# Ledger of designs, part 58: VH-VL binders against q0aze0

Target 1, 268 residues: q0aze0
Amino acid sequence: MKIILVNNRFKENTEKKAQEIAGQLSALNVEVIIDNGLDEPYAGTVDFIMVLGGDGTMLRAARRYGQRAIPVLGVNMGTVGFLSNIEINELAEYLPLILREEYSLEARMMLEVAVFQQQSLLTRVFCLNELLLRSNSPRMLSFALEISGQKLEPYRGDGLIVSTTTGSTAYSLSAGGPIADPQLDAFIVTPVASHIINKRPLVVSPEREISLHLLEEREAIIGIDGQIKMDFGAENRVLIKRAPHPLLMVNLKAKPFFTSIDRSLQRQ

## First folded at step 2 (VH-VL)

Design xd11 (framework fv_ixekizumab)
Fold by ESMFold2-Fast, scan of step 2:
Structure xd11 (fold): chain C 268 residues (1-268), chain A 124 residues (1-124), chain B 112 residues (1-112)
Amino acid sequence: as target 1 above (268 residues)
Amino acid sequence: QVQLVQSGAEVKKPGSSVKVSCKASGYSFTSYYIHWVRQAPGQGLEWMGVINPSYGSTDYNQRFKGRVTITADESTSTAYMELSSLRSEDTAVYYCARELGDYSFPTYYYMDVWGQGTLVTVSS
Amino acid sequence: DIVMTQTPLSLSVTPGQPASISCRSSQSLVYSSGNTYLHWYLQKPGQSPQLLIYKVSNRDSGVPDRFSGSGSGTDFTLKISRVEAEDVGVYYCMQGTHWPLTFGQGTKLEIK
């Protein structure tokens, strides 16, 4: 069995814990690769991915490894996490189940984001929560949204979010989007501070292709999962599709989505 | 009834600043954008800027950039336009105006309801 | 900035006669969606501007059918089939296709 341990390179406590867990797994005849974010993603075959950290570390792991159809377990190192399944203090209890592959999997859709300059592919990334198009200044954007070849009336405002159902509780929620059951597969298209009063969030089929481009020469940014920032100008176009594979999340204990989100919203 | 009511006329000295208010009533204030347009005596209409009251995001005409500040207070449904470093050529009637949306279609970047105007006179 | 040029700058019309006002933009006002954001406003003496026509040819609510708008690309026309006393004022075209929003110089309509 070969396992990747994903941790945060800037948090010494998570690095130390990753080394402890790696030693424990090695003693059980498991090969361990530690991914602290400093190097390119591990290119070899692996059987399991264990993410040590909060939701941010899980989002990074999903971008790096989510398309490989490998079980991914979120192990929470802090007090807040919606993408983790167990706490670090519980790992020793659940480790035998992990090694015997005695767990269920939950599929979470992902986005494939392709950014073009004219007709040339500039970059391609996958993400679990959302793509954000936003102005990099107080100046409003004018941009075009096309859904599966259908050209909508122009958007004017601060930007647009294209979200997965998992991302419905992230930036899309803050921008006025709906809370979606993560078991559903759909894109949620949420305007950010739209200048056009009757632009509403759209819930569309995950089989749709969504494209965005600027209609005026403005400087904007594309944000991925709140972690990657890319410049976006009038010569750029972005194409968003359902990713080929969902993220396969490991369930070792029951995680009640609706009561968890309800409790979270009460704290705010 | 939908109304935009502006503050009263002002007389200002060169180099001072003026802040004009625009109080909205009869509609959802945060659902419509507010534009500011001025008109110097005997001259045409000149667009100054716009605000989205929901987020406070603004866009300004380059001619006024650095001197104009548009703000909105959702609690009082009031938009404000402040113009600093006043010159005699800033003497004008200042209007606020609401951007019209068609509920079956997106807005078309035009103003349907206008305030009554505020005369600002800049003189020594 | 898009320059909006109106002609004539003033006209005097006998009541019941037609009037025509032209508006020319320095660049095409056709948006990528195919829509044209060219609008007409009327400012009666001592009053705020009021919307007459939006998107080239659509009359605003309550605007009489004697007012009509037409045009495409860079050349637009506002026509009044039969001028009445209440039509006195300054007419402005405005474009919303390109930022910043720009107005024509205005056309003053007077009754002879």
Scores: ipSAE 0.000, ipTM 0.407, lowest interface PAE 15.1, mean pLDDT 85
Fold by OpenDDE, second read of step 3:
Structure xd11 (fold): chain C 268 residues (1-268), chain A 124 residues (1-124), chain B 112 residues (1-112)
Amino acid sequence: as target 1 above (268 residues)
Amino acid sequence: QVQLVQSGAEVKKPGSSVKVSCKASGYSFTSYYIHWVRQAPGQGLEWMGVINPSYGSTDYNQRFKGRVTITADESTSTAYMELSSLRSEDTAVYYCARELGDYSFPTYYYMDVWGQGTLVTVSS
Amino acid sequence: DIVMTQTPLSLSVTPGQPASISCRSSQSLVYSSGNTYLHWYLQKPGQSPQLLIYKVSNRDSGVPDRFSGSGSGTDFTLKISRVEAEDVGVYYCMQGTHWPLTFGQGTKLEIK
């Protein structure tokens, strides 16, 4: 068995723990690769990914490895979030199950985000939470939203979020979006400080495509999972689709999402 | 084992069309993009296009615009490349290749698994 | 389209000696993010191309450390510190910074 341990190099405690766990796994004849975000993603085949830390680390892991259909376990290390399944102090208890592959998987929809310039693809990325389009100035944006070829009335505001249901408890929530069941596949389209006060979030089928482009010569920013930023202008277009692959999240321990949601949100 | 197996060699007349298949196995077909690259005899590599097998979305080299069509069948895990209005200059070995990338922002595009190639000969 | 120019187009090397292949792009391959998407492929005789180096200097899995990539902007180099018989084939650089993807002409490496 080969396992990738994903941690955050900027979090010293996770680095130390990764080394410890690596040692333990090695002693059990498990090959271990540590990914702290400094190096390129490991290109070789692996059987399991263990994410040590919080939601941010999980998001990075999803972007780096999600397309490979590898089970991903979130191991919380005292942080607040929604993407961890067990606590670090529980790892020893569940390690035998991991090694025997006795766990269930929960498929989480990811976004496929494609950014174009003059009909040419600039970049494509898969992400677990959301795409954000926001103004890069104090001025509002005017942008077009199209859903499966249906052109909506132009949006005016600070920006727009297209989120997965997983991402519903992230920035979308702060912008007034609904909390969604993570077992549901859907897009959540949430306006950010819309000029129209009564502009409501949209819940959109995962089978549809979402297109965004600016209607004016303004400077904007594309944000991915709150960790990546890209300049976005009038000549650019963004297309959002359901990723061809879900993130396969390991479920070792039952986590009742709705019964713990208030507690989790209060900690943020 | 991850592999791409392509259809056999083709001999075609000018003006006709050819459709090459690429059957994927050993991985989730819809999780990876498939590229097509050709190589004329004794020449270099030329990128033709790419497809997302899950969604069917494609992007093409404009040099082939109007002549190349890339499709995918999820049920059979097979990608196809059809080239119409064949010319003698289209004589080449055609390769399908699986995309591998970081899929961070921006995505790193490279090809880790290639088919064995399909020779298409266009002759009168 | 970005034009990729390789030099030399052919190279005959005595086993154990070093080899160097240059790849020059018509435009900078540095993306807005600061990353440079220049890759190297090797096509051995009678085989399909295989990935050798990605993003200028990263060896693919299984690639021996005698292979190294370097460069920046528009000028890139693939080096083989000690050429072996198994290194025979045609080497291609490819840029992935600009669409469409484009390849160099290829450099044929032969053993003396």
Scores: ipSAE 0.005, ipTM 0.468, lowest interface PAE 11.8, mean pLDDT 89

Design xd2 (framework fv_ixekizumab)
Fold by OpenDDE, second read of step 3:
Structure xd2 (fold): chain C 268 residues (1-268), chain A 123 residues (1-123), chain B 112 residues (1-112)
Amino acid sequence: as target 1 above (268 residues)
Amino acid sequence: QVQLVQSGAEVKKPGSSVKVSCKASGYSFTSYYIHWVRQAPGQGLEWMGVINPSYGSTDYNQRFKGRVTITADESTSTAYMELSSLRSEDTAVYYCARGLDYYESSGPFVDYWGQGTLVTVSS
Amino acid sequence: DIVMTQTPLSLSVTPGQPASISCRSSQSLVYSSGNTYLHWYLQKPGQSPQLLIYKVSNRDSGVPDRFSGSGSGTDFTLKISRVEAEDVGVYYCMQGTHWPLTFGQGTKLEIK
């Protein structure tokens, strides 16, 4: 068995723990690759991905490895979030199950985000939470939103979020989006400070495609999962689709989503 | 070990087409891009295009638009480059190369190359 | 398209002596993310190109510390502190900031 341990190099405690866990796994004849984000993603095949840290680390792991259809386990390191399944102090207990592959998987829809410069592809990424388009100036954006070729009324506001149901408890929620069942596949399109009072979020079928482009010569920013940013201008367009593969999240321990929402959100 | 193994040398007539294959191994095929770069005899390197094997989406150097088609077969972990309307100037060694993620930290560059495929166009 | 200009196009170096190759771009290679995607490749005789330096100054795995990259904006340099026989080949700079990707003309390094 080969396992990738994903941790955050900026969190010293996760570095240390990753080394410890690597040693333990090695002693069990498990091949271990440690990914702290400094190096390129491991290119070889692996059987399992263990994410040590919080939601941010999971998001990075999802972007780096999510398209490989590898089971991904979130191991919480004492943070508050929605994407970890077990606590670090529980790892020893569940390790035998991991090694025997005795766990269930939960498929989480990811976004496929393609950013273009005219007809040229600048980047194409998969992400677990959301794409954000926001103004990079004090002025509102004017942009076109198209859903499966249907042109909606031009939008004016600070920005727009296209989120997965997993991402519904992330920035979309802060912007007034609905909380969605993570077992549901759907896009959540949440306006950010629309000039239209009470502009409602849209829940969109995962079978549809979402397109965004600016209608004015303005400077904007594209954000991915709140961790990656790039400039976005009038010559750019973004296309959002359902990723062809979901993130396979490991369920070793039952976590009731709806009963834990209030607790988790209050601590954030 | 990451490997890109290309098909053998080709000799073609002007006006014909050639299709070069590139079989990838040692990594997750759909996790990386495949670029195609050619090199005429005694000349430098010229980027031709790229494909995202996970979607089949492509981007081409406009200098080759209309003549180059890049495809990928996930089931065989093989990428293809077809060049049509061949000219004598198309005589070159054609390389496939593995491309890194554009957005995270690596940017658009390649790290592993195939061994190259010589395509000779002559009447 | 971004034009990449290398200088010199050829150089002959005595083993143990340093070498320096310049690469200039027609436009800034600073990407919107703040990263600069200027890379260096070496093509040894009869071989495929191989990555030496990525993003201006990062050595690829296995690349000796004799190699170093530097620069910013539009001006970049590859330096070899002590040239060895195994360093013979053609060096290419490549920009990955703008589409289409473009290479320099190449710099042929020979041993005296």
Scores: ipSAE 0.006, ipTM 0.469, lowest interface PAE 10.6, mean pLDDT 90
Fold by ESMFold2-Fast, scan of step 2:
Structure xd2 (fold): chain C 268 residues (1-268), chain A 123 residues (1-123), chain B 112 residues (1-112)
Amino acid sequence: as target 1 above (268 residues)
Amino acid sequence: QVQLVQSGAEVKKPGSSVKVSCKASGYSFTSYYIHWVRQAPGQGLEWMGVINPSYGSTDYNQRFKGRVTITADESTSTAYMELSSLRSEDTAVYYCARGLDYYESSGPFVDYWGQGTLVTVSS
Amino acid sequence: DIVMTQTPLSLSVTPGQPASISCRSSQSLVYSSGNTYLHWYLQKPGQSPQLLIYKVSNRDSGVPDRFSGSGSGTDFTLKISRVEAEDVGVYYCMQGTHWPLTFGQGTKLEIK
């Protein structure tokens, strides 16, 4: 068996803990690859991915490995988040179950984002939470939104979010989008500070293709999961569709989504 | 193999502006913050500001009061620091440095540094 | 702004002898999460600073075990158990708990 340990080298004791866990797994004849974010993603085949950290580390792991259809376990290192399943101090208890493949998997949809300059593909990236189109200046954007070839009235405002259901509790929520069951497959399209009163968040089929382009030359940015930024101008177009494979999240321990989000909202 | 390569030395007149570049390689550019730190001759290190390349969001040391602007270009994996209204006191080596600070990080860390760019301000 | 005070400002050591550098902050560096963002850097002559110790006591990759960091709250120490010729340079502490980031004034280490 071969496992990737994804960690953040400068987070609380994660380097030492990753080395300790790697040593324990090696003693059990498990081959371990450490991904601490410094190198390109490991290109070889693996059987399991263990993410040591918070939601941000999980988002990075999902972008790097999510399309490989490999089980991914989030192990929390003391941060509050929605994407981890167990705590680090519980790992020893659950490790035998991991090695015996005694767990269930939850499929989480991902976005495929393709950015073009004219007809040329500039980049293709996958993400778990959302794509954000936003202004990078005090000026509002004017942009076109097409859903499966249907041209909507122009959007005017600070931007637009195209989110997965997993991303519904992230930036989309802050912009006024709905909370969605992460087991549901759907795109959530949430306008950012729109001046058009009839532009509401949309919940659309994950089979649809979403296209965005600017109607006026502006300084704009495409953001991916809050971690990747790309300049976006009037010569650019972005195409968003459901990624070929969902992220396969390991479920070792029941995590009640609705009661967790309900308590989080009451604290705000 | 993380590397930050900065632009070459500059000699500027008082009142002008300087723009220093920092080209990153060997890692995912948007996964890390870029900090800017300067060092006047014979003096210690002074933090100037930071950029999150993922959103272009910045934070600055108020000491530079609207004179510093930090930007990043992800297509070229390059960060920039522009300092305007230059004074002789701005003569320093300017460093860019990579910082690990994103959603799960609760404090800034800098690990890899550029080679530094000497900016001399003289009349 | 948080003031970082290093003692001593300069230190001359015979090779093989220990060295100790102190760093004091004007306010506690314990973040609300319980983490302490106090880091140590070494700037060798003519070179960029390099990370030695992060979060009080963690050695960066490739840093020899003769370097150790300790401390809590406002008082921190960097120790070198046996100084070697390659350790010459200026040592800086830095705090990341409070914005803006601030550095100590530096401690110059020289060989006798």
Scores: ipSAE 0.000, ipTM 0.397, lowest interface PAE 15.3, mean pLDDT 84

Design xd3 (framework fv_ixekizumab)
Fold by ESMFold2-Fast, scan of step 2:
Structure xd3 (fold): chain C 268 residues (1-268), chain A 124 residues (1-124), chain B 112 residues (1-112)
Amino acid sequence: as target 1 above (268 residues)
Amino acid sequence: QVQLVQSGAEVKKPGSSVKVSCKASGYSFTSYYIHWVRQAPGQGLEWMGVINPSYGSTDYNQRFKGRVTITADESTSTAYMELSSLRSEDTAVYYCARETYDFLTGYSKAFDIWGQGTLVTVSS
Amino acid sequence: DIVMTQTPLSLSVTPGQPASISCRSSQSLVYSSGNTYLHWYLQKPGQSPQLLIYKVSNRDSGVPDRFSGSGSGTDFTLKISRVEAEDVGVYYCMQGTHWPLTFGQGTKLEIK
């Protein structure tokens, strides 16, 4: 059995904890690959991915490994979030279940984002939460939104978010988007509101293709999962569609989505 | 144009500290790691440390641990390297450098963009 | 710390002739992922270093095809098939596999 341990080497004590867990797994005849974010993704075959950290570390793991149809477990190391399933102090209790493959899997849709310059593909990335288009200056953007070949009336405002249902509780929520059951497959298209809100969020089929481009020369950025940012100009176009594979998240412990989000909203 | 622009040359006395700045432009500051590398006159390159501007996390070469502090200010897209308890042996050109992130694989492409360097002279 | 040893320390070449620079690491640079994080930089006189080759053999964008990298494990080579006047400078290998990151001592390339 081969397991990837994903951690962030720049977080205090996470490298030491990853080495401790790797030692424990090796004692059980499990081969361990440590991914601390500094290198490219491990190219070999693996049976399981264990993410040690908060939501940010899980988002990185999803971009690197989410398309490989490998079970991914989020292990929280003290950072509260939505993407971990167990706490680090519970890991010893659940290890036998992991090694015997006694767990359920929850499929979470991902986005495929392709950025073009004219007719040339510049880059293609996968993400779990969202793509954000936003102004990088005090000036509002004017941009075109096309859904499966249907050209919508131009948007004028501060930007737009195209989110998965998993991403509905991330930046889309802050911009006024709906809270979605993460088991539902859908794109959520949420405008980043200007002074006057003239467009509403859309919930569309995950089989749709979404295209964005600027109608006027402006300074803009596209952001992916809040972790990757790229300049976006009038010569650029972005195409968003459902990724070929969902992220397969390990469920060892019931995580009550509705009560968790309810508690989070009532603290504010 | 993607660019890292560093602060100007400094002359410092032994025992003092120096803080060198590195201002990023033409790209998203928080999307790339920033490293610091120094070069003593006529000598080779020596890695000092790194910062992840997105999380504020740092790591340092043991040789400088306790004397070097790397920070980043997202609002100004500027990274800083502060070196304390300066000795004559710290006379060097100090470089900041960006580690490229490959959007498809997450791979860091080594140091693709370098600052112009800041000469720090330590003399009495 | 990983020691990176370059040979030769200096090299004089007539224009149009080939040049070869070797880099040896004190330990294997193969990471657990199977990748080898060995990179080559050129520092032209009075300038900052610039990336030439990353991960042993991959040319950075804009780098002329006369530059090539090869090697495995602990032994690596940078080759210039036809040296031009603009290739003058100090060449450095760097390993990214082990912390701290370390550089070779540099190889100075001069035109005869």
Scores: ipSAE 0.000, ipTM 0.408, lowest interface PAE 18.1, mean pLDDT 85
Fold by OpenDDE, second read of step 3:
Structure xd3 (fold): chain C 268 residues (1-268), chain A 124 residues (1-124), chain B 112 residues (1-112)
Amino acid sequence: as target 1 above (268 residues)
Amino acid sequence: QVQLVQSGAEVKKPGSSVKVSCKASGYSFTSYYIHWVRQAPGQGLEWMGVINPSYGSTDYNQRFKGRVTITADESTSTAYMELSSLRSEDTAVYYCARETYDFLTGYSKAFDIWGQGTLVTVSS
Amino acid sequence: DIVMTQTPLSLSVTPGQPASISCRSSQSLVYSSGNTYLHWYLQKPGQSPQLLIYKVSNRDSGVPDRFSGSGSGTDFTLKISRVEAEDVGVYYCMQGTHWPLTFGQGTKLEIK
């Protein structure tokens, strides 16, 4: 068995913990790769991904490895979040199950985000939470939103969020988006500070495609999961689709989503 | 050639701030941690903090009580260390250093590349 | 913080003779995995520190074999089998096991 340990060196001492866990796993004849985000994603085949830390680390892991259809386990190390399944102090208990592959998987839809300059593809990324389009100035943006070729009325505001249902409890929520069942596949399109006071979020079928572009020469930025940023101008277009593969989240311990929402959101 | 080149010496007044740069070359800037270590005249080495240039994640020695800010610019392969509220005791040579880390085994080779150092003098 | 204590703080050695520097940590530097992050640096006069030994006993590239590191737990030693003029400087041990990273006081090596 080969496992990738994904961690963030500067959060909850996950770096040292990863090393310790790697040693323990090695002692059990498990091959371990440590990914703390500095190096390129491991290109070799692996059987399991263990994410040590909070939601941010999970998001990074999802972007790096989610397209490979590998089971991903979130191991919380004292942070607040929605994406961890077990606590670090529980790992020893569940390790035998992991090694025996005795766990269930929960498929979580991811976004495929493609950014173009004219007709040329600049970048393509997969992400678990959301794409954010935001003004890079105090001025509002004017941009076009298209859903499966249907052109909506031009939008004016600070920005727009296109989120998965997993991401519904992330930035989309802060912007007034709905909380969505993570077992549901859907896009959530949440306006950010629209000039229209009652501009409502949209829940969109995962079968549709979402396109965004600016209608004026303004400076904007695209954000991916709150971790990746890139400049976005009038010459750019973003196309959002459902990723071809979901993130396979490991479920070792029952963690009811709806019963934990209040507690989790209160702590944020 | 792998090297870290730091900015020149600084003379600062008490209460002011200093920002030292560390330009990396000869390797992938985002693939290694950058640490900052200082050395007061005639004294030993003191670790200040570290940054992950890929994400900008940082960790600091709490002894500096929030006066240290470490940043990195990927576009220029340059790390920065800013020290605020300078005191006379902050007079020191400040070093940046690269940490070598084996991602397969989880082993660190500590600091294998060092900058040439930047003298910061704090005086009235 | 982990306190690193070096002994001696200064050492005067005749060329060709051996030298030994001790480094003691206030706590064990061994992880549960068995890894020990104790490193040695040399700072030659007017220069930046340079890595000599990493993880107790591994010589960095280009480091002569007259340098050797040993130890375990809380007690570590750097040995120079035959001191040369180029070995003059201040030697530092550093622990990388616990945050924050900490250095020993340094050991100044001089030639008689």
Scores: ipSAE 0.012, ipTM 0.498, lowest interface PAE 9.1, mean pLDDT 90

